# Designs tried in a protein design chat: VHH binders against Uncharacterized protein AF_1994. Part 2

Target 1, 207 residues: Uncharacterized protein AF_1994, of Archaeoglobus fulgidus (o28285)
Amino acid sequence: SVTVGHTTVYYTNVPDAKAEVLAGYLQEEFGFTSDTDILLSMSGNEYEVRIPSSYSSPSEVEESFKVYFALLASRVSEEVFFGSPVKLVLVTHQNDELFAVKNQYSFEKAGRVFVYFKGVDREQAFNLANYLESLVGENYDWDVIFEQSEGVYHVVPFVGINDASELTPEMENSYQSMATELEDVLGGDVVVHLVNFEGYEVAAFEG

## First folded at step 4 (VHH)

Design a17 (from cK4R with T52R; framework vhh_8pnl_2)
Fold by ESMFold2-Fast, scan of step 4:
Structure a17 (fold): chain B 207 residues (1-207), chain A 120 residues (1-120)
Amino acid sequence: as target 1 above (207 residues)
Amino acid sequence: QGQLVESGGGLVQPGGSLRLSCADAGSTFSSYYMAWYRQAPGKERELVARIRSGDSTNYADFVKGRFTISRDNAKSTLYLQMNSLKPEDTAMYYCARVRYSGSSFGYDYWGQGTRVTVSA
């Protein structure tokens, strides 16, 4: 096993160096203050990472955590395993499965703006991250999904409002301007979709 | 600017109350949770409470029923109402902007902190 801070990774069929990087990554990601055991294995070309929780049953896992966990799988794939397939499994203290996700996206960032992308160029994702960071500054956390479908770029920022009734006129004006400006940044038609932390769409803006 | 400025800490006796405040310039894009963390002497930082836009709140088990997190969006201010304080609550308290789920240290933007001491 390898330990970083309070995170100990137990591993099979994985190089020591990768287990050590994972231990440090999860220590920083979760900020564990109590000893936490992570199980890491590899089967075929896929890494499986089992992360313990205080939940006792699948129904206790919040929807917002499931959304977060799915995006985390893409970051772990890119930042720890160099884009290799990853399955994250949330488990009980007894190692029983509560929720599992696989990576779906590639990942780029600028400052604290995280862009999860698929079906677009990495350069476009990098340009999007830098554009968004220019709007909020280097110290603002922001998660954004970025995809292309049938000639239209879909930019999906996560926002801290629950539904459309919490949209202010300033937010509406800012996101409408963003959709218009992004058509120049990305070089095509853009739709900006606001999603809440449960993953539900609250508004959309066309460029 | 995006600075976080904590205030309201002080010395209180066990069973007392304090209200902490965090002033945040905010962001039109509302892309983050707000949270209170604490760090006792010789310990690591730990999450105390987290709030999203609206009424969605999460609390650490050791403060449930005693602490209440809230915010005033018009004043761009986050609050932590601390009731029934215990000596074990003695710590530096930090305001942070955090990602939507989880309690990641590396992805939080931290303030400078305000000291709370609970002593008989």
Scores: ipSAE 0.110, ipTM 0.480, lowest interface PAE 5.1, mean pLDDT 84

Design a18 (from cK4R with S53R; framework vhh_8pnl_2)
Fold by ESMFold2-Fast, scan of step 4:
Structure a18 (fold): chain B 207 residues (1-207), chain A 120 residues (1-120)
Amino acid sequence: as target 1 above (207 residues)
Amino acid sequence: QGQLVESGGGLVQPGGSLRLSCADAGSTFSSYYMAWYRQAPGKERELVARITRGDSTNYADFVKGRFTISRDNAKSTLYLQMNSLKPEDTAMYYCARVRYSGSSFGYDYWGQGTRVTVSA
């Protein structure tokens, strides 16, 4: 095994260096303050990472955590395993499965703005991350999904409002302006979709 | 920019009350949950309370009924009203922006903290 901080990774059929990088990554990501055992294995070409939690049953896992966990799988794939397939499994302290996700996106960032992208090039994702970071500053946590479908760029920022009733006129004007400006940044038609932390769309703005 | 600054800590006797504040100069466009965490010397850090921008709240079992988290979005300020304080509440209290809701906690952007001491 390897330990970084309070995170100990138990592994077989995985290089020691990869296990150590994972231990450090999860220690930083989760900020564990209690000794936490992570199980890492490989089946075929897919890494499986089992992460314990205080949940007792699948029904207790909040929808917002499931959304977060799915995005985390994409970051672990890119930042720890160089884009290799990754399955993250949330488990009880007894190692019983609560929730599992596989990586779906590539990942790029600027400051704490995290862009999860698919079907677009990495430079576009990098440019989007830098544009968004210029609006919020380096210390603001922001997760954004970025895709292209049917000739339209879809930019999906996660926002802290629960539904459309919480949209202010200032937010509406700002996101409408963002959709219009992003058409120049990305070079095509853009729709900005605001989703809450549960993944529910609360508003959309066309450029 | 976007720095979190906590204030309002102090020394109180058991049963007393304090109100903590956290000033955040962040943008209205940013998505975030806000949270209060605490850490006593030599002990583990723990989540105290979380609030969405829409004011949905979640509390740790050990503070339910005693603490109230709230926010003033016009002032970009987060509050924690602490009532019926116990010696066990003695800790450094931290304000954080968090990426997700739920019971699990990751390392998030912290302020420097404000100290609360509950002593007889």
Scores: ipSAE 0.015, ipTM 0.336, lowest interface PAE 6.9, mean pLDDT 82

Design a19 (from cK4R with T52S; framework vhh_8pnl_2)
Fold by ESMFold2-Fast, scan of step 4:
Structure a19 (fold): chain B 207 residues (1-207), chain A 120 residues (1-120)
Amino acid sequence: as target 1 above (207 residues)
Amino acid sequence: QGQLVESGGGLVQPGGSLRLSCADAGSTFSSYYMAWYRQAPGKERELVARISSGDSTNYADFVKGRFTISRDNAKSTLYLQMNSLKPEDTAMYYCARVRYSGSSFGYDYWGQGTRVTVSA
């Protein structure tokens, strides 16, 4: 096993160095203040990371946490395992499965703006991350999905409003301006989709 | 700049009130909810209350009806009005930006906290 802070990783069929990086990564991500045991294993080329929680049944896992956990899987894949496939499993203290996800995206960042991307160039994702960070500063936490389909770039920032009724004119103006500016940044047609933390779309803006 | 600064804690008798404040440089892009967490000695951090950019609020059952979370986006300030305080409310209180509605872990918080002690 390997321990960083309050995070201890128990592992099989995984190099010591990767277990140590995972321990440090999860200690920072979750900020554990009590001793937490993480189980890490590898089958084929897929890493499985089992993370304990205070939940006692699958029905207790909030939808917003499931969304967050799916994005975390992509960051763990990229930042700990250099893009290797990763399965994150949320478990009870008894190691019973509550929820599991696999990484769906590649990942880039600028400051604390986190861009999860698929079907686009890494350079485009990097440019998007830097553009967004220039709007909010280096210490602003923001998750953004970035994809392309049918010749259109879809930029999907997560927002802290529950539904469309909470959209202010200031938010609408800011995101409309963003959609227009991103067409220059990315070099094509852009649609910005605002989604809340439960994954529901609250608005869309065309450039 | 991203740093959160909590204030307003202190010593108060059971049944008393305190108002906590948190300074935050907000953004029109509203990428987060704001929340108050607390941690009592020897216990895990727990979510107390959360507020959206549109002022929708959620409270932990143990404070519902006693605490009120609010924000003043023009002043970039988050508040927690704490009424009918109990000894069980004794804790360090932290404000946070949160990227999901979970109450266990996986949140971003910054600040050194402000101490609340409820005792006779």
Scores: ipSAE 0.375, ipTM 0.644, lowest interface PAE 2.2, mean pLDDT 86

Design a2 (from cK4R with S27R; framework vhh_8pnl_2)
Fold by ESMFold2-Fast, scan of step 4:
Structure a2 (fold): chain B 207 residues (1-207), chain A 120 residues (1-120)
Amino acid sequence: as target 1 above (207 residues)
Amino acid sequence: QGQLVESGGGLVQPGGSLRLSCADAGRTFSSYYMAWYRQAPGKERELVARITSGDSTNYADFVKGRFTISRDNAKSTLYLQMNSLKPEDTAMYYCARVRYSGSSFGYDYWGQGTRVTVSA
């Protein structure tokens, strides 16, 4: 095993260096203050990371945590395992499965703006991350999904409003301006979709 | 913008009140919830209350009716008004920008915390 802070990784068929990087990554990500045992294994080309929780049943896992966990899988894949397939499994203290996700996206960042992308160039994702970071600064936490479908770029920022009724005219104007400006940044038609932390779309803006 | 700075903690008797403050610059894009978490000795961090940019609030059952979370967008300040304090509320209280819904997971920017002690 290998320990960083309060995070101990127990591993099979994985290099020691990868287990140590994972331990440090999860210690920083979750900020564990009590000893936490992570199980890491590899089968074929897929890494499986089992992370314990205080939940006792699948029904206790919040929808927002499921959204977070899915995005985390893409970051773990990119930042710990060099883009290798990753399955994250949330488990009870008895190691019973509560929820599992696989990485779905590649990942780029600028400051604390995190861009999860698929079907687009990495350079476009990098340009998007830098554009968004220029609007909010390097210490602003922001998760954004970036995809292309049928000639249209879909930019999907996660926002801290529950539904469209919380959207102010100032926010509407800002996101409409963003959609228009992103057409120059990305070089094509853009739709900006606002999604809340439960994964529901609350608004959309066309450039 | 910058680091989150918590204040307002202290020692108070059971039944007393405290108001915690968290200084944080708001932004037009509102990409996060603001939340208060706490951690008592020997326990995990737990969500106390969450507020959206539109001022929708959510509370843990153990503080519902006693605590009120609020946001002053003009001052870029988050508050937690704590009434009817109990010894069980003794903890370090943390302000957080939450990219996801105020669970103990999914936070990636925390303040240093402010200590609340409820004791006779």
Scores: ipSAE 0.098, ipTM 0.470, lowest interface PAE 5.1, mean pLDDT 84

Design a20 (from cK4R with D55E; framework vhh_8pnl_2)
Fold by ESMFold2-Fast, scan of step 4:
Structure a20 (fold): chain B 207 residues (1-207), chain A 120 residues (1-120)
Amino acid sequence: as target 1 above (207 residues)
Amino acid sequence: QGQLVESGGGLVQPGGSLRLSCADAGSTFSSYYMAWYRQAPGKERELVARITSGESTNYADFVKGRFTISRDNAKSTLYLQMNSLKPEDTAMYYCARVRYSGSSFGYDYWGQGTRVTVSA
């Protein structure tokens, strides 16, 4: 096994160096203050990472955590395993499966603005990340999904409002301006969709 | 660990009150909920209260009716009003920016904390 901080990775069929990188990555990501055991294995070309939780059954896993966990799978794939397929499994203290996801997106970033993209160029994702980071600064966490459908770019930032009733005039003006400016940044028609942390769309803005 | 500064802790007698403050909690793009957590020595960190940018709140059962979380977006400040304090409330209190509400997963920033001691 390898330990970084409070994170210990137990691994089979994986190089020591990759297990150590995973341990450090998860220690930084979760900020564990209690000893936490991670199980890492590889089957074929897919890495499986089992992460323990205090949940006792699948029905207790919050919808918001499932959203977070799916995005984390894409980041672990890109940043720890250099784009290799990854399956993240949330488990009980007894190592029973509660929820599992596989990486769905490629990943690009600027500062702490994380762009999860599919069906678009990596260069466009990089340009989007840098544009968004210029608005919020290098220390502001922001998850954004970036896709293209039928000639339109869909930019999907996750926001801290529950529903459309919490949308202020300042937010409306800012996101409308963002949609318009992103048409220049990305080189096409843009729609910005605000999605809350449970994955529910609360508003949309056309450029 | 980045940009959040807690204040307002101290020593109070049981039944007393304190108001905690946390600075640097604002953004027009609002990618965070704000939360207060606490941790007593040798115990796990636990969520106390959480608030959205639109000021919807959630509280842990052990503080419902006694604590009130609020925010002032113009001042980029988060508050926790603590009433009817009990010895069991003794802990370090931490401010956090939280995503994916109701979980410590997906939050990134903590302050250094502010100490609350409830003792006769």
Scores: ipSAE 0.367, ipTM 0.633, lowest interface PAE 2.4, mean pLDDT 86

Design a3 (from cK4R with S27I; framework vhh_8pnl_2)
Fold by ESMFold2-Fast, scan of step 4:
Structure a3 (fold): chain B 207 residues (1-207), chain A 120 residues (1-120)
Amino acid sequence: as target 1 above (207 residues)
Amino acid sequence: QGQLVESGGGLVQPGGSLRLSCADAGITFSSYYMAWYRQAPGKERELVARITSGDSTNYADFVKGRFTISRDNAKSTLYLQMNSLKPEDTAMYYCARVRYSGSSFGYDYWGQGTRVTVSA
């Protein structure tokens, strides 16, 4: 095993160096303050990472955490395993599965703006990342989901407002302008969905 | 190292007050919860207070009733008003952008921090 902070990774069929990188990555990502045991294994070309939780049943896992967990799987794939397939499994203290996700998103980044994309062209994701980075600068951390459904591009930035009552006219004007400008950037109809960190959509803006 | 710049720290007597500021240059969208963390020498970093873009707040038990977190979105500035300071409040104070409310993950903090020393 290898330990970084409060994170200990137990591993089979994985190089020591990758287990150590994973331990450090998850310690920083989750900020564990209590000793936490991570199980890491490899079958074929897929890495499986089992992460314990205080949840007791699948019904306790919130939808916002599931979305976050899916994004995390894509980042673990890229940042720890250099693009290899990854399966993240959330488990109970007894190692029973609560929720599992495979890296479903590809991503592009500009500065610290991460665009997690699926079902769109990589060039479009690259253009979106650069557009968003031009608005906020290279040192602004921002997670954005980018998908296409029924011929419409859906851009989903995560934002720090609880609900629609916290939207100011200035925010509404800015995101409406973003939706309109993104029609030219992406080459099609765009809807910008503001989703809060609890997973609730608070507003949508059409280009 | 990022764009967050902390200021306002200093040396005060027990029972004194300080107002910390955190300037965030160039943010055009209020996309983050904001937080203050602190770290004393040889200790782990701990969350002091958190605020949403709409001013909903959460405080650590050890500062409730003494500290007030606030933000000015038009100025892209975060504040921490610290009253009734105790020697135990002595630490380096850091501001952070926070994501996924209710957890310690998904945050970012930058800058050198601002030092607060409370001594007689």
Scores: ipSAE 0.108, ipTM 0.461, lowest interface PAE 4.5, mean pLDDT 83

Design a4 (from cK4R with T28I; framework vhh_8pnl_2)
Fold by ESMFold2-Fast, scan of step 4:
Structure a4 (fold): chain B 207 residues (1-207), chain A 120 residues (1-120)
Amino acid sequence: as target 1 above (207 residues)
Amino acid sequence: QGQLVESGGGLVQPGGSLRLSCADAGSIFSSYYMAWYRQAPGKERELVARITSGDSTNYADFVKGRFTISRDNAKSTLYLQMNSLKPEDTAMYYCARVRYSGSSFGYDYWGQGTRVTVSA
């Protein structure tokens, strides 16, 4: 096993160096302050990472955590395992499975703006991340999905509002301006979809 | 842009009150849930209360009815009004911008925290 801070990774069929990187990554990501045991294994070309929680049953896992966990799988794949397939499993302290996800996206970042992308160029994702970071500064975490479908770029920033009734006119105007400006940044038609942390779309803006 | 600074902690008798404050400039684009977490010695950080940009609130069962989370958008400040304090409330209190509502996992934490001690 390897330990970084309060995070101990127990591993099978995985190089020592990767287990150590994972331990440090999860220590920083979760900020564990109590000893936490992570199980890491590999089957074929897929890494499985089992992360314990205080949940007792699948029904207790919040929808917002499931969204977060799915995005985290893509970051772990990119930042720890060099783009290799990853399955994250949320478990009880007894190691019983509560929820599992696999990485779905490639990942780019600027500051703490995290762009999860699929079906677009990495350079476009990097340009998007830098544009968005210029709006919020280098120290704000912001998750954004970036895809292309039917000749249109779909940019999906996650926001901390429950529904459209919580949108202010200032927020609406700012996102409408973003959609228009992104058509120049990305070089095509853009739709910006505001999705809340539970995964529900609350508004959309066309450039 | 982006620092969170907690204040308002202190020593108080059981049944007393404290008001915690957290200064945050915020962002119009990346609206976050704002939250108060606490951490007692030997325990993981736990969610105390969360508030959305639209002032929707969520409380942990152990503080429900005693604590009130609020924000003042004009002052870019988050508050936690703590009433009927118990010895079990003794902890370091942290404010955070949270991306997701997860019950016990870490988030972006930019403050050093403020200590609350409720005497026996």
Scores: ipSAE 0.298, ipTM 0.596, lowest interface PAE 3.1, mean pLDDT 85

Design a5 (from cK4R with T28R; framework vhh_8pnl_2)
Fold by ESMFold2-Fast, scan of step 4:
Structure a5 (fold): chain B 207 residues (1-207), chain A 120 residues (1-120)
Amino acid sequence: as target 1 above (207 residues)
Amino acid sequence: QGQLVESGGGLVQPGGSLRLSCADAGSRFSSYYMAWYRQAPGKERELVARITSGDSTNYADFVKGRFTISRDNAKSTLYLQMNSLKPEDTAMYYCARVRYSGSSFGYDYWGQGTRVTVSA
């Protein structure tokens, strides 16, 4: 095993260096202050990472955690395993499966703006990340999904509001301006979808 | 990832008050729910209060009417005003940027939290 901070990774069929990088990555990501055991294995070309929780049953896993966990799988794939397939499994203390996700997106970033993308060019994702960082600064944590469908670019920033009633006129004006400006940045029609941390769309703005 | 620094804990008598503060370095509140959690000796960590970007609040039943969560986005600071403190409120208090709810994982806090002791 390898330990970084309070994170210990137990691993089979994986190089020591990759297990150590994973341990450090998860210690930084979760900020564990209690000793936490992570199980890492490889089957075929897919890495499986089992992360323990205090949950006792699948029904206790909130939708917001599932959304977060799916995005985390894409980041672990890109940043720890060089784009290799990854399956993240949330487990009980007894190692029983509660919830599992596989990476779904490629990943780019600028500062702390994280862009999860598919069906678009990596350069477009990089340009989007830099544009968004220019609005919020290098130290603002922000998750954004970026896709294309039927010739339209869909930009999906995650926001900490529950529903449309929490939108202010200032937020609406800012996101409308963003949709318009992104049409120049990306070179096509853009729709910006505001999605909350439970994965529900709260508003949309066309460029 | 981001760093959160808790302060304001201390020793108080039952019925006393404390105001906890959490400085959020490197983030703005608009992208996250913010929360206060606590962990009493020998107990699991539990949610105390949560606040959204639009200042919508949610409280655990055991603190309703006694605690108030608030934030100052201009100062990047989260607060917990604790009134009518009881011995059962004795715990380490942690602030968090919350992307999901109900889990002991997936929230950023830095340091050991701030200790609150309510002793008769």
Scores: ipSAE 0.140, ipTM 0.478, lowest interface PAE 4.5, mean pLDDT 84

Design a6 (from cK4R with F29Y; framework vhh_8pnl_2)
Fold by ESMFold2-Fast, scan of step 4:
Structure a6 (fold): chain B 207 residues (1-207), chain A 120 residues (1-120)
Amino acid sequence: as target 1 above (207 residues)
Amino acid sequence: QGQLVESGGGLVQPGGSLRLSCADAGSTYSSYYMAWYRQAPGKERELVARITSGDSTNYADFVKGRFTISRDNAKSTLYLQMNSLKPEDTAMYYCARVRYSGSSFGYDYWGQGTRVTVSA
């Protein structure tokens, strides 16, 4: 096993160096203050990472945590395992499965703007991340999904409002301007979709 | 560790009141909720109250009717008004930008904290 801070990774069929990087990554990500055991294994070409939680049953896992966990799987895949397939499993303290996700996206970032992308060029994702970081600065936390469908670029920033009734005129004007400017940045038609932290769309803006 | 700076903690007697403040840069793009968490010695961090960019609020059951979360966007400041304080409210209080939920997990951005002690 390898230990970083309070995070100990027990591993099978995985190089020592990757286990150590994972231990450090999860220690920083979760900020564990009590000893936490992570199980890491590899089957075929897929890494499985089992992460314990205080949840006792699947029904207790909040929808917003499931959204977060799915995005985390994509970051672990890119930043720890060089883009290899990853399955994250949330488990009880007894190692019983509560929730599992596989990485769905590739990942790019600028500052704390995190872009999760699929079906688009990495260069376009990098340009999107830099554009968004230029609007908010390097210390602004932002998760954004970036996809292409039927000739249209879909940019999906996660926002801290419950529903459309909480949209302010300032937010509407700012996101409408973003949709228009992104058509030049990305070189095609753009729709910006605002999604809340439970994964529900609250508004959309066409460029 | 950044732009979140808590203040307003102190020692009060049971039944007393305190107002906590948190300086926050803010953003027009609303990429997060604002929240107050607390952590007593030997216990896990727990959500006290959360506020959306549209000023909708959520409270933990143990503070409902006693605490009020609010924000002043012109001052980029988050507040927690704490009334009818109990010894059980003794904890370090943290201001946070949270992108997901009331669990302690996630890459949320935290302040340094301010200590609240409720003692007879």
Scores: ipSAE 0.445, ipTM 0.679, lowest interface PAE 1.6, mean pLDDT 86

Design a8 (from cK4R with S30T; framework vhh_8pnl_2)
Fold by ESMFold2-Fast, scan of step 4:
Structure a8 (fold): chain B 207 residues (1-207), chain A 120 residues (1-120)
Amino acid sequence: as target 1 above (207 residues)
Amino acid sequence: QGQLVESGGGLVQPGGSLRLSCADAGSTFTSYYMAWYRQAPGKERELVARITSGDSTNYADFVKGRFTISRDNAKSTLYLQMNSLKPEDTAMYYCARVRYSGSSFGYDYWGQGTRVTVSA
């Protein structure tokens, strides 16, 4: 095993160095203040990371945590395992499965702006991350999904509003301007979809 | 690490009141849920209250009716008004930007905290 802070990774069929990187990554990501045991294994070409929680049944896992966990799988794949397939499993303290996800996206970042992308060029994702970081600065974390369908770029920033009733005219104007500007940045038609932290779409803006 | 600064903690008698403040720069684009967590000596960190950018609130059962979370977006400040304080409220109180409603796991954008002691 290997320990960083309060995070101990128990591992089989995985290099020691990768287990240590994972331990540090999860210690920073979750900020554990009590001793936490992570199980890491490799089956075929896929890494499986089992993370314990205080949940006791699948129905207790909040929808927002499932959204977060799916995005985390893509970051763990990219930042810890160099793009290798990853399955994250949320477990009880008895190691019973509560929720599992596999990485779905590649990942780029600028400052604390995290762009999860699929079906687009890495350079376009990098340009998007830098554009978005220029709007918010380096101290604000922001998750954004970026994908393409039939020549239209879909940019999906996650926002902290529950539903469309919380949209202000200022937010609407700012995101409409963003959709228009992004057509120049990305070189095509753009739709910006605002989704809340539970994964529900609040609004959409066309460039 | 985010630029969160908590203040307003102190020593107070049972039944007293305190108002905690958390400074956050804010942005039109980055809308966070904001939250207050606390951690008592020898205990796990626990959610006290959360507020959305549209001012929808959620409270832990143990503070409902006594604590009020609010935000002033023009001042980029989050508040926790604590009334009818009990010895059981003694803890380090942390401000957090929350992107998702997780369990008691912290994101790295916690501040250093402000200590509240309720004691005679």
Scores: ipSAE 0.362, ipTM 0.621, lowest interface PAE 2.4, mean pLDDT 86

Design a9 (from cK4R with S30A; framework vhh_8pnl_2)
Fold by ESMFold2-Fast, scan of step 4:
Parts: structure tokens; C-alpha cells; sequence
Structure a9 (fold): chain B 207 residues (1-207), chain A 120 residues (1-120)
């Protein structure tokens, strides 16, 4: 095993260096303050990471955590395992599966703006990340999904509002301006979709 | 770290009150749930209260009716008004930007904390 802070990774068929990187990554990501045991295994080139929780059944896992966990899988894939397939499994204290996700996206970042992308160029994702970072600064955490469908770029920033009734005029004006500006940044038609942390779309803005 | 700065902690007698503040630069674009967590000596970190950008609130059972979370978006500041303080409330208090709605599993970004001690 390997320990960083309060995070101990138990592993088989994985290089020691990778287990150590994972331990440090999860210690920073979750900020564990009590000793936490992570199980890491590999089958072929696919990694499985089992992370314990205080939940006792699948129905207790919040939708917002499931969304977060799915995005985390893509970051772990890129930042720990060089883009190899990753399955993250949330488990009970007894190691029973509660919820599992696989990485769905490639990942780029600027500062703490995290762009999860599929079906677009990495350079476009990098340009998007830099544009968004210019709006919020280098120390502001922000998750954004970036996809293309039928010639239209879909940019999906996650926001901490429950529904459209919480959308302020300032947010509406800011996101409408973003959709228009992103057409120049990305070189095509853009729709910006505001999605809350539960995965529900609350608004959309066309450039 | 850099952009979340907690303040307002101190020493109070049981039954006293404190108001904690958390300065966060904020953004019209990247809005977050905001939360207060605490960690008492020898205990796990636990969620105290959460607030959305639209001011919907959620409280841990052990503080309901005594603590009030609020935010001032114009001042980019999160508050925790703590009334009827008990010795059991003694802890380091942290504010956080949160992407999920209330597991004590982790948080996105937190500051250095502010210490609250309730004793005679």
C-alpha cells in the first residue's frame, strides 16, 4: 500500500508510482481528515478505483454527487492514468457497490476551469478553458462540458442554482454575451446550456 | 487557500452568539452552492449548513433553530449566524464552494478556517 495524508491506496497489478499519484490526487480532491482506504486494481488497460462512503444503499447517493463523480472519473483518467479507461466505484464501509461511473470525456483545463469534452478538438477545448478562465480568474473552480452536434457547439457550464426562477438578470445577460463571444472563439454556432449540479438544464442561450 | 477567507471565530460562553464570515470573490458565471463545515478535536469533518445562489438552505439536525446561513452576493460574502452556542459547537469552522448537495464526503475548495471555542 501507499499513503498520502489520510488516503491509503491498496493496489494490485498497478505500478507503485501510479498508486502514489492517485493517493495524493484523492487526498487533495476530497480533503480526507480521517484515514480512508482506497482500492485500486487493473484489468487490461482499465483501472478500477473503489472509494468508501458513509452511505448504506444506492438510493441514498444524491444526484449531484453522481454528476460530480462522473466528471471526476474523466479527470482521474487524464491526470492520474494518462487517459486510460477508468471506472470509479463508490462503496460502503463493507466494500459493497453503491454507484459506479466510467470516464466519458477527455479533459482540458486553465487554472481551475475544467473542460470535459467529446467530439471536438483538444485545441478548441483548451481555447474554451482559457476564455472561461479569463472571465472567472485562475482560482475559481468551474466544471464545463463541451460537445458538438450537427455543426453546433454545445457548451454546458454547471451552476449552483436549482431552477430557472433563481436565474438573475445579471446571469442571463452574462451568459447571452458568452454565447455570442464563443462563436468567435470556437468558429461556429454556439448554444450555452446552464445545467445545475443535479444535471437538470435550467436555461439555454444561443449566440 | 487564496480566495476563501473565514473570520469571526472566538471564545464565547455557553448561550452566547458569534457571526462567522467567509469572503469569496464570486462570479456571475460560475455560481456554486456554498457551505459551512466544522471539525471538532478528535471528530470527523461534518456539514453544518449549505446555501444555493437562490438562497435555498439546508441545515444539519444538530444546529437547526440555532444557526442561520446567509449570503450577500453583492459583497461576495457568506455568513453563519450562530446563536445559543453549546460546548459541543467547539470546532474549527470552514467555508467551501460545493458541487454536490450535502455529503460530508469532500468539498471543492476551502479556506484555512476560523476557530470557535465555547467554554466557561
Amino acid sequence: as target 1 above (207 residues)
Amino acid sequence: QGQLVESGGGLVQPGGSLRLSCADAGSTFASYYMAWYRQAPGKERELVARITSGDSTNYADFVKGRFTISRDNAKSTLYLQMNSLKPEDTAMYYCARVRYSGSSFGYDYWGQGTRVTVSA
Scores: ipSAE 0.378, ipTM 0.649, lowest interface PAE 2.8, mean pLDDT 86

